# VHH binders against DNA repair protein RAD51 homolog 3 (RAD51C): the designs that were tried, part 21

Target 1, 363 residues: DNA repair protein RAD51 homolog 3 (RAD51C), of Arabidopsis thaliana (Mouse-ear cress) (q8gxf0)
Amino acid sequence: MISFGRRKSPAIEETSLATSVMEAWRLPLSPSIRGKLISAGYTCLSSIASVSSSDLARDANITEEEAFEILKLANQSCCNGSRSLINGAKNAWDMLHEEESLPRITTSCSDLDNILGGGISCRDVTEIGGVPGIGKTQIGIQLSVNVQIPRECGGLGGKAIYIDTEGSFMVERALQIAEACVEDMEEYTGYMHKHFQANQVQMKPEDILENIFYFRVCSYTEQIALVNHLEKFISENKDVKVVIVDSITFHFRQDYDDLAQRTRVLSEMALKFMKLAKKFSLAVVLLNQVTTKFSEGSFQLALALGDSWSHSCTNRVILYWNGDERYAYIDKSPSLPSASASYTVTSRGLRNSSSSSKRVKMM

## First folded at step 6 (VHH)

Design h08 (framework vhh_vobarilizumab_d1)
Fold by ESMFold2-Fast, scan of step 6:
Structure h08 (fold): chain B 363 residues (1-363), chain A 126 residues (1-126)
Amino acid sequence: as target 1 above (363 residues)
Amino acid sequence: EVQLVESGGGLVQPGGSLRLSCAASGFTFSSYAMAWYRQAPGKGRELVAGISSGGSTSYADSVKGRFTISRDNAKNTLYLQMNSLRPEDTAVYYCARGIHTAYDMLKTGKEYFDYWGQGTLVTVSS
């Protein structure tokens, strides 16, 4: 099942209370006007910024023109200069709420979404590593469909770029997942229309396929050339909200001599993806086909990716087998705790495993 | 039910060889990292050798060049070939299954293994 709606974080409420408070006497006002504001109870910038000029004038016993200048100064002191207090200026909480309003891309597996903080994050580069057959391509296809879920249904309403290095993308599978997505959207919007008179979404599976920009890449030189071209492409197609690379390392494992040069080129490519993610407020998902090595009592990725590569990726997710079940593990993230979640691959796409658990597993 | 059953231990003279086996059942053996630990009389357990699901191996410095860990996924069996045995190798040897597959095991402390065999005694004495 697709999960609709935006995540409401308790941290947003805490942040509004933690906003820096400045006393009214720090504003460049005459002593007389400052005294009147303080006497009327306006001792901090947030209390001043939340009132109209007419209300402030009445409360402080000053002219509306004086009140207007005070509001203008208060807004300039704590906010962006493009905001207007008189026309409903935005406080710090509203600005944070607008920045936090970007939804995450659901995987259609709620257990996996939970460990991801609600889904795949925009403005981030997320690496998903795993062995052949674990479901990396299935996740990539699922995300290229789910990024298109309209904002009315809790999605991004965006388009996808899918970069395929192995030839693993199957259009008939993407259609099957798109068909399931349309059915889920129709059920949700039908319910909302019946009970709340909301508008219904009319999207066809073929429309979803048309909104995936597919690039087949047959060599590492083509991969580098495409990555260098992506900024221009996305600037011309600003509705793109996810870029998926399946896989980031394929051509570098088979055709690339000099492991140090390979690590450098991959790291430079990851930095370019981070720049794209930040500039266009989109998600970058790097699928990585890896194996592991056991060395000095620890396991490590077989491909040496170095510190620059690690720094270039915001989040790292490792896909692994636990018995006969597929699991995902948050290996590295600045904002997500270490946790594991099971998932399954069905005819309708990614879903919760029949033996799924709400329990998190730590390192 | 997960079971690990060790065999192949015994008395051997210094310089001799032994091969330990661990028969695994109740899980998909090929998907898990496996390890051999040992516990000498009056000492704590120490990691001897580990092997990933993909076949990559690692050894304690004390056994490098003398011991070889291997796996047979078709038989669900883990092996430890021990050559040039020393009196210091005298210990109970334990087979262990990793908590997760190889990808998620960043460190190999005892706490990262969820199932253990009963152990097999290896005595190296003249």
Scores: ipSAE 0.000, ipTM 0.123, lowest interface PAE 18.7, mean pLDDT 73

Design h09 (framework vhh_vobarilizumab_d1)
Fold by ESMFold2-Fast, scan of step 6:
Structure h09 (fold): chain B 363 residues (1-363), chain A 126 residues (1-126)
Amino acid sequence: as target 1 above (363 residues)
Amino acid sequence: EVQLVESGGGLVQPGGSLRLSCAASGFTFSYYAMAWYRQAPGKGRELVAGISSGGSTSYADSVKGRFTISRDNAKNTLYLQMNSLRPEDTAVYYCARGLVTAQELYTGGSDYFDYWGQGTLVTVSS
């Protein structure tokens, strides 16, 4: 006796958990396709994952291409969802989506990049706070250069907007950092030429300077007007991948008398920056003067704008002195653990620091 | 997390052709440079071909004009089209992922490929 090998639609798996029956609603599908799956009896991920693309296409009255994509999504969600539920750990769907959203800008300090998850994240607003002289402007200039590293060298191939409220931007320093960046890229392209006999892609330091859109802002009124104009500007210059504000608070500390109005205006500005970051998939970096005090393993942060402002940013990085060494600390982030990393400011820009290299050698 | 799975290897006669595939998962394939390496028995690992995230290609002199590297970002798949195969091309072929970020320019070292598949065997003989 040979039984017909025809495979009918899978039975819905019995469970005491009511929510498991509605797992298909969690898949990122169009309402039309989701409706067809549910109408065909595919309401849980295990019933979807256990069928072939041909059977699913037939049962749900969709194309085999659509069925294959649904099965791919269901298999990933089913296997990873149960693991997440058992251990409370992040599932691999969340990890895959995090990976998909991770174009990052290197700081040229690999220790700092490591605590940042690989560098400054796009689609996020990152506040970098610290005392005068700690290196906030140095980081701003470094990022305006490094966003331009071509995709061939693992970078974003983007351009920068630099908004300067204090006159802290020094074009000769930006040129110095750009020259170092070009030299670093030439080492990588030399490797590709040596091993692959590839034609090298060359970028000049002057080209890097031309790709920084510099705005000098002399009042809080000009700052508000520029922020309102940025969406139109970036729509016309879609290759911008970082917006740096140095500093976000300067004109609001000195020129703004009404503290309640100040808080409202800054919160509205932060919302606009968040919308720009999400809409254009770019990084927004807000440099802010703060007073930091490290005591008994914790930071005490005195904010220029108060605590309510700090919740308006995705990530907060605090720069501080530990003796003669510069450190960065991840104070707030939805995705990064609290961690510290040392960095140094050299003639070539930001680099890793070393306890053994603190000695000055005079030649 | 990162998975690279090669396929398409086999036995082929001199002058024949093969197409290798590498199915990538666990990362945003379109953002990464990718490469093919090979290792013959008793020899060291050799870079064969590379392709940038932007599609720029590079080849070792020994395969230039015979091999073509390509990528399909919609399918998260890397390919190596091998034509005019020679006995000297006999090796295990590995798919490799390149620089994730520009951060790796500053980590030191000169090997800019960090993840490798299990390999697929190509044997060219009569």
Scores: ipSAE 0.144, ipTM 0.468, lowest interface PAE 4.1, mean pLDDT 75

Design h10 (from a02 with T103Y G104E K105M T106G I107K; framework vhh_vobarilizumab_d1)
Fold by ESMFold2-Fast, scan of step 6:
Structure h10 (fold): chain B 363 residues (1-363), chain A 122 residues (1-122)
Amino acid sequence: as target 1 above (363 residues)
Amino acid sequence: EVQLVESGGGLVQPGGSLRLSCAASGFTFSSYAMAWYRQAPGKGRELVAGISSGGSTSYADSVKGRFTISRDNAKNTLYLQMNSLRPEDTAVYYCARGIQTAYEMGKYFDYWGQGTLVTVSS
């Protein structure tokens, strides 16, 4: 079953509120002045910063000069642009909260969604690397369907761009996943209509396929040209919320001789994708083949282009086999801890692995 | 700058044949679905034939079995082979660039050529 996001009420974490509010006693003030401020009801920086120096002086029974100095200190402590270590830590926390509040696209595998912080993040470029056959294209197709889940069902209500470099996209598979998505949506909206008189959402599998813009790319030259065109295309189709590239490196592995130029061009494309993700608040997903290297009697799995490429992507997920089970690993992310999750590919799309030793109630 | 330039139109007798060409430039031709539309005097534009980036084709019922759409990605050229022409095929024929979706080819069109006139008359 597809996991629908539960966004019934605004969720605001106590930690986020605590981070946005700083107590007046943290200011470098004399105990007597600090006591006067607190006694007058000025217990947080926001209450101090919103008052004039004359009003603050009157309320706290201090001089206007003292009030002016207090306001300067309060503004410095709240300013995100200051050089303070406190402001540096606050900026990191604010960035983390901003990333946690970004819209996310479910993978339909709740275990995988959990390690991703709820799903594939918008405004980010996420690289998904893995060996052939591990399910990269399956994830790409799944995300192209799931981005379209209506907001009433906890989704983004968006459209998808699918860029296919290998010819790996199968319309019959996309239809199969779309059919499962429609069935899951009908169950959810039927329940909400029956019990809460909510509007029913009707969508056909064919409608889902019509909302995936499909670009077949047969050479690296065509890939570069398309990437340069995407900004104009998306500006004319602003309902696009995900861009999938399957795979980002295929033509550069098969048809490209200059390795230094190849690395530069791919890094430039990744930066253009980052610009698109930020400008249009959409997710970019770059599917990439992992190479296996033999070293000192052991095998190492490495992504095709090494460290310089990795700096051009926000998040990096590595897909791997553990025996006969599929796993995903968060290798790089500014906001997500390293973690692994199992997943399986079923007739209905991505789902939690049935081989999991844990049996919990899941929606 | 996207440009689509049609050629090959002309006067032909009923039962005759014509081959239309569309020279495309300013975009990655092989990545786009392409189509032929026509507009007869006093009528709206109608889709005649479409071809996906992968080469799959579709045709209006009125032209099935008589017209063949094809593409040459190396030459950035779209073709329409028209056989067994009828007086009702008389129209201005337009080349169009389409955005392929996973379901329907050529549902979304963003650029059109200037057109080429085909007249079928005795």
Scores: ipSAE 0.266, ipTM 0.520, lowest interface PAE 2.4, mean pLDDT 77

Design h11 (framework vhh_enristomig)
Fold by ESMFold2-Fast, scan of step 6:
Structure h11 (fold): chain B 363 residues (1-363), chain A 124 residues (1-124)
Amino acid sequence: as target 1 above (363 residues)
Amino acid sequence: EVQLLESGGGEVQPGGSLRLSCAASGFTFSSYAISWYRQAPGKQREWVSTISSGGSTNYAESVKGRFTISRDNAKNTLYLQMSSLRAEDTAVYYCARGIYTAHELMKGTYFDYWGQGTLVTVKP
């Protein structure tokens, strides 16, 4: 899997391959069919769209009907510039009748993206739990920036909603990560313009901050009201592709006279988030505090939220410390195997840990 | 530059009615969702009602069916019609514009834009 990263002068072959693989990854294809296309050398939308269905079927070892549908999807993506329509993707997925890869938001940490199946999935509700200080807010800010990466660079070209319940959102940090993202995009698109005559995409860090809708929430009553209002807001701002709640449980951690009411309200909010994710084909990320109590080999949640909560969240990722290094673990997912990945928080945002991308020096 | 000015508060008996107004200036009023909040003596701030730029309304459960939020974009004014007032409605009422982008936060706005408030006293 390919992460958006900073390179001073990427090799032309590697850059072309990375771009082609990223473009093909954006098509709503089953992992099996996508793998066959990539293995056959059909990694770029233009290379796919320019071939006949019979040649594509032969080269990728797929049926001519499958090849025809792939070409139809590739043509739709090319005709609409760098943007695919949500309705077109829905119809294509129904026609394939297979488990398909959803559009995903990179974390800028390729090891973390790998265990997530390419990044944070759209149409899913992902819970990210961890102890204070582990980097939950850092991931939330990173995703609110990365959702905006243009389609030409392998992103979604979307906008973000950031719901802040703790006051943890630091605008200076968001600016710092946005500046790093803009530098990486300018380097990449400048290279592509010079060598492939591609259109240069220019974006300023202030534009990225303008595209993060920030909502400060100071009570659980305000939180419930905002969640009820989100469907209308998103219907008026359909380019939103991620909703981040930091944190989902902060205003609910105090003693409740009616614990059943607390559980019911939180479960209802989670169901509303799932409905929004499905209706608008966006990612919902719920940040939550957890506790680590090692009893017979298991981690214990800070709050027990019950089966309705569990069924309302598609994926659960647990962040934890291993010594002085940060790790992420896939705790629950219908489609992802249990796996762990290290990550680090740098001045430029989330990146691979120095211990995970070890280079072997050839002498 | 951005200003919100509440008016219409006062003393009222239980079961009475009041209409609050919030006059806005210094921004494109029609483009923003605007909210009413209240702070009762000895309690934390409580959200009361919000109206979207498109006119969609939302209410706290405690006021639903008794309060009506509305806006007049031509006059840059927000309203809260309060009926069947209770002792528990006694509070300073604030008009608030939320922060809707991180760019607005970067411009030195760390909280919602708040008005000066208007006192509503419901005497049992």
Scores: ipSAE 0.045, ipTM 0.425, lowest interface PAE 5.5, mean pLDDT 74

Design h12 (framework vhh_lunsekimig_d3)
Fold by ESMFold2-Fast, scan of step 6:
Structure h12 (fold): chain B 363 residues (1-363), chain A 124 residues (1-124)
Amino acid sequence: as target 1 above (363 residues)
Amino acid sequence: EVQLVESGGGVVQPGGSLRLSCAASGFTFSDYALYWYRQAAGIERELIASISSGGSTNYVDSVKGRFTISRDNSENTMYLQMNSLRAEDTGLYYCARGIQTAWELMNSGYFDYWGQGTLVTVSS
C-alpha cells in the first residue's frame, strides 16, 4: 500500500476576493450542487480542478458521478472553455514556435527524435502504444536515463519517476543503459574539451539509478492514489523532468466492472498528468498496450480501450513491426506531422536501425 | 536538405588578408556549433577554428591572433577573417556543422555535414 500525505482542501476565507467566489458560480450547475461546493470551500476553478472526484464527492456531500461532471466542467473551463478560447487564444504560427522552443528528451534514436520534433516534449503528455514485445518498456527505461543527461551535454539534467504496474522494469537493464550513457557522455565531453576547452564532466551509473524514483503499483486503487499524490511528491522533488507510467491500462484490463467508468477514470488521470506536465514543465509518458485489427480489408492498430482514449493525451505514438524491423508512427499530435521512423533496441539502448544510420562515430 | 557552401578563397601574398564565408541552409543555423577545417596537399584535414551556438570560439595555436571566426545568425553565414597570412596557411578550407548534443554522437559521427571547400593559396 502506498502511504500518502495529508489531503489539502481549499478553505473559504470571508475576506476572499469576489472574483474567486465567482469562478465556481460560473459553472453550469444546479443551485443545490453549486451551494454544496461553495460551502465545502471549493470556490475557484483551480481548487476544483486539482482535487480528486472522490475527495470532492466526500467534501461537498455529492455523488462520485456528480463530482466527476463538476471536475470535467472545471477542467473544460481551464483548457477548452471560453476563457481559454477568447482570452488565451493564439494563432497556429505562434503555437508552432512555442512547440519548437519546448525542452525535449532524446530517445537515443535520432530518426525517432526527428519525427518527434527533437525528442519527447516537456509540458506534454505523450502516449506510446504498441503490442507486447515491441519495446515500450525499453523506451521508458531509456527516457528515465536520458532525462538525466547534463545540461552541459545538451540534456535537461533532470530526474525520473517510473511507475511500474506489471513488474516489467528490470534494474539490470537500467544499469546497462546507464553505463552506455556514461560512456557516451565521456566521449562527448572529451570532444568538447578538445574543440571548445569546455570542462569535462564525470558521471557514475550508480548516480543515474539513484535518480530514478521507482514506484511499484499492484492495483488500480493504488494507481489512482499514487496519481493523486504525484503533485505533492514533485513539488518536493522539483528536479523531476519525466514521469513514465508502464503501463497506464494494465490494472484496468482485469475485469473492471464498468467499461465507461474505466474510460472516465483513465481520462481523469490523463488530465491530471497534463496539469502536472504544464505546472512543473516536465514530460509525461504513458505506455499502453495496442492490439492489431483489420477493418474491411484495412490493417490498423487500435488501443486496448478504443479511440475515445485518444482524446486524453497531447501526442500519440504507435509502435509496430514492419517485417523484422521496429517502427514508430506519429498517430496524433497538434504540432507534429504524421511520419514514421525505424528504431532498434541494442545492448546500449535505443539506436537508429542499421539501414538508417547516417554517420559512423569517430574513434 | 542540409547544405554548406564555402566561398572567398583565392591567391594572396604573404602578409595579406582574406575573408572566407560559409553559407548554410536546411537547418536552424543558430542552434549549431560550426567549424573551419584546413587540408593541405597530402595531409589530413585539421581543425583550425570553432564557434559554439553561444558564440564561444577556439583556435589552433598556429592561427590564434591572426584568424577570427564569427557567425551571423540572421544571414545563416559563418566567417573566417584571415590576417597576416603565411605560406603554411595554403590549403583547401572546409566548413562543417558539428554535433550539438551528446545523443547525436550516439547515432552519428562528430560532424553531420561538410562543405565542398574553398582554396586559399598564399604565394609571392
Scores: ipSAE 0.034, ipTM 0.420, lowest interface PAE 5.6, mean pLDDT 76

Design k01 (from a02 with T28R G50A K105E T106P I107V; framework vhh_vobarilizumab_d1)
Fold by ESMFold2-Fast, scan of step 6:
Structure k01 (fold): chain B 363 residues (1-363), chain A 122 residues (1-122)
Amino acid sequence: as target 1 above (363 residues)
Amino acid sequence: EVQLVESGGGLVQPGGSLRLSCAASGFRFSSYAMAWYRQAPGKGRELVAAISSGGSTSYADSVKGRFTISRDNAKNTLYLQMNSLRPEDTAVYYCARGIQTATGEPVYFDYWGQGTLVTVSS
């Protein structure tokens, strides 16, 4: 078997990119049929779903019966809500499969991606809170890079908006992470090209940096003005697939003379982010500088923000130290169980903190 | 409220010089890239010159060596020094606010001023 008996490189094994890059791997197909699809250039669900069964059979050198089953599976994985109007009412199973196929952005830490259901979800607002130095900005930069992984590699092929309130964004760090992403992607696509004749994707690290829209925000007034402008900006730049706010609370930790005005502003801002996520099918990631407390069996964010803000976040992830090791915990989610995963911050970005011998949590 | 107000336009002879200014308000000027666009009669808007928040400059080939873009962050003011003016430089000149990428390159412009007319004629 051309795809078996060969070990993958440590870089591919360290990251969730192997599962996120190749959408075709998510289909319940035999390895030989999957290899034929990838060899023909059908690596993304959208490329498979848009072709006829006879064209797919010809291109991938498979039977029309096999091609029909593949298209059926790919179409069942399509999250296009307009299809319900064309085909009549959807059943609960079809709705579940549509939710499972929603695009996700890999963190490059497969253990973290696993507790997130495959990565950071589009159409959701995800709050990531933690103490100083835990790696919030590192995750923000990583997601700004990884959202750009091309569709041919199973990614979103999108661009990023990075809103920086503290001046924590370092272009040299973003370049290091972009370089590592390009190397990992070249190694993986080179492997797929060599063994499955899949198309190779070429990206330069500098191009990745040019696809991150960077906004430096130095006051709460500027932050409000920018949030109000984002809908127009994104409507004119529809390839944006993630908005990172680093940090959401920095300018709102100051004394605010009118508490009623502050509450109205926070509520409107929260509503704007949720509307953006839903309208443009993008991920909103709100990085939050917090003091974390473990109280009554759960982590509690020590923040003086209103209830409306909390309810606007789909998912809440808490970053914490366990000894010398970094962990992420799913504190709140409508679809994800409470779970923890370790991660590490390396010169190449986020990676798993443990290999097979140390995946079990020790004291 | 973002405001960009251009000034310094007028009638000038071929080979002459003119300095345009743009007064910016309603945002942190030093955090944004800025640019000068122009629109000549019967033509679309074209980018003339851009300056990053860090001071890196770029120019259209038609104006390289003749025009100089600069900024004064203390005064929230953008400038365009135009030398060796040609009749083809006749246009309404617009100041624009640029959205930067992580490298500081302006890739999208979201606000423009009302413009200032420059006429190059003898």
Scores: ipSAE 0.418, ipTM 0.771, lowest interface PAE 2.3, mean pLDDT 78

Design k02 (from a02 with S31D G50S Q100H T103S K105E T106D; framework vhh_vobarilizumab_d1)
Fold by ESMFold2-Fast, scan of step 6:
Structure k02 (fold): chain B 363 residues (1-363), chain A 122 residues (1-122)
Amino acid sequence: as target 1 above (363 residues)
Amino acid sequence: EVQLVESGGGLVQPGGSLRLSCAASGFTFSDYAMAWYRQAPGKGRELVASISSGGSTSYADSVKGRFTISRDNAKNTLYLQMNSLRPEDTAVYYCARGIHTASGEDIYFDYWGQGTLVTVSS
């Protein structure tokens, strides 16, 4: 199912402002706020940038929110090493708005998207753990397709890297999900064309398959080497918006005797993925096996990865069977509350469980 | 219409044997991977055994060496031979159809039967 996205409001990118005496007049502020700043004695960018938002709000008789926006504008023009460090610090308000605006990849299951805050978050590392057969690989393939949904349809218009350690990727399944995605996009763009005179997007399933960069990895040595090479690869292919690793631990379960070294290497790889996610503004999804039995309301990872691993991933999602239904649970996230959602795996990919699987009706 | 119909479940004593069958219809059976899942009371579903369209098999550690999955493409039937049964094997056993994924860890299952109860008790 194609998500009906909110259209991006037109935004003009602001660049650093000129530095000069009386430069407060050059800031893109309302006349009222500009007048208040000048009346309070804030006539140059250095005087503004060196003050806290609370002090600026008090002195100029404006809200702390208004003061914070003024400080952002003033900071853009400051080019001193020590001031750059001070002015570059993120406050909680800035972090909240940054989190809210992050691009997200739909899972095609709206119930799952809802507990994820709209989908899989870019600039984050998300671990998805589950027992064999629960649908980890299905989610990985689904995200590799859905990252490509064009911006006109509410997607990212990106490409995917799929790293396959177990041989679990099936091109025939990826084609099937791509075909369903194209059908859903045709339905959505047809609706928008008829009723809103929007341009109709055309994409073929073959195009979707061409936009998945597939890497088969047969050993932990190859896995480490590939992870080290990814920064260069992505710098040459900046349209990549998701990296899927299926699974992150497979080769480390079979042929790795030094448990301390294993934990260190896996944590180092996760940290490298976090750096890639931040640097290229992409999503990293690490698929991980848990124990074959979910017993007494608890689960265990196939490998004991410890606190260092837990700190290396932004979000952790656990997939489990609850009776006859598949469920996903937000186990760990800095921004999302703990929540569960059901999902189903169909011939068309991930969808809501049958009772809630609804598509937008054409007018 | 895809249909999977399980049979062969029942009450058996510890150490006994049962053979489960799954009659498949509504699709080209030979093109699909097939699997057996089980669900014990109060627990989630567990993958027991799978068989690819090419005949490659995989088993859960708890049943390896005791259970054998097989298929008869001419009869559109999936089998699970269960030997040396233990009380822990008590569960509803489900036949499942998988579209082709690589052998092993994650198989995409899009249809399940209604299940057949296996009770291992004296």
Scores: ipSAE 0.000, ipTM 0.370, lowest interface PAE 10.5, mean pLDDT 75

Design k03 (from a02 with I99L K105R T106E I107P; framework vhh_vobarilizumab_d1)
Fold by ESMFold2-Fast, scan of step 6:
Structure k03 (fold): chain B 363 residues (1-363), chain A 122 residues (1-122)
Amino acid sequence: as target 1 above (363 residues)
Amino acid sequence: EVQLVESGGGLVQPGGSLRLSCAASGFTFSSYAMAWYRQAPGKGRELVAGISSGGSTSYADSVKGRFTISRDNAKNTLYLQMNSLRPEDTAVYYCARGLQTATGREPYFDYWGQGTLVTVSS
């Protein structure tokens, strides 16, 4: 139409191109750093992810350390749209950053992995708290399987220690999750063999179960004795890359008469786990019970033994129900922002939920 | 502290018998699989006999029908009854606590005793 001297506002365009161009604006960067990045022409995640830290630092006039953090954040943001079963094969860029980035164990839920910075971190003690039935043991079993994913599939190629205080470990469930893991690895390595002539993985589910060192602990005295022995055991079995305790507090919640001694013993065990994590570059995962408390007009989740104990752990994740959906929340971490992610427990183990397509039910 | 203390070793003539004992402490003995291993001079360690927490037993082919493994959970004690001893049975015998894998297919052993010497000679 003829304008008649009046300028129309341009139509607001909803396009994938506009979304792509503005990807860099969504990174959690200072305005100064973001401004430098955009001024250098780095406006989308793909342009950022495809360059070296040295090239990015030179182009944006920032330090190499700042460039590395930007690339790490960009890679994490790219993964938020990915429904990959495995984090992908290591490339030369990933290998360059191996000394600066801690190895991580995938949960098989990419939404959960994203809020964890890529998965459960090695050299850290991660506490996972939740109410009975929320899936703590499911996560413990999943991690004891996933730590064994070979390096060519993006995993650690390690073994697991599973310390069971409640009798919650079910071998049939571990087998079911192992079978799913083998199937997922076969699909991935078959693809890589066909297109990149890579070696195929030949693991059996039974081999995965054999690589889980299972300790049934029936008292707090046995728990203390086992924790004191773990350094020697791991020094003789250096391929162990995760230690799972399900649950850390079970034998201490009942019939422990000296509450001050209980707190000291638990703190000492947590310090021993931290020393193991640092010394052997492995992940320690402490599963803990959460109770519902009523505070300030709402129900809040609280750890079974209180907040003072939680200072002994690097990261704290709280599992909770939101209606019929399971969620994980980063409650405490020195390196991770507070964030929530939905997850589901399937016959194949932990997976992403289809929360955006699900009916929201009133609580 | 987990401790395994073997006793009962000694010098015996071919065709003779010995009973080895292993006193266990520092853990719930009844919940663990237990085993006897032996190591002859200049040779590697060999599994002789194993017993599950439920009492199921297994034996190396070289000792089947001659050796009997048993346990007394009330006394936290593991036993190896050795009959019809041969010179090739000469070894240091070790008590071991069995760590179960999720499948139980290949037992791992996380604690070992100091050993007790068995010498079979004329």
Scores: ipSAE 0.000, ipTM 0.325, lowest interface PAE 11.7, mean pLDDT 75

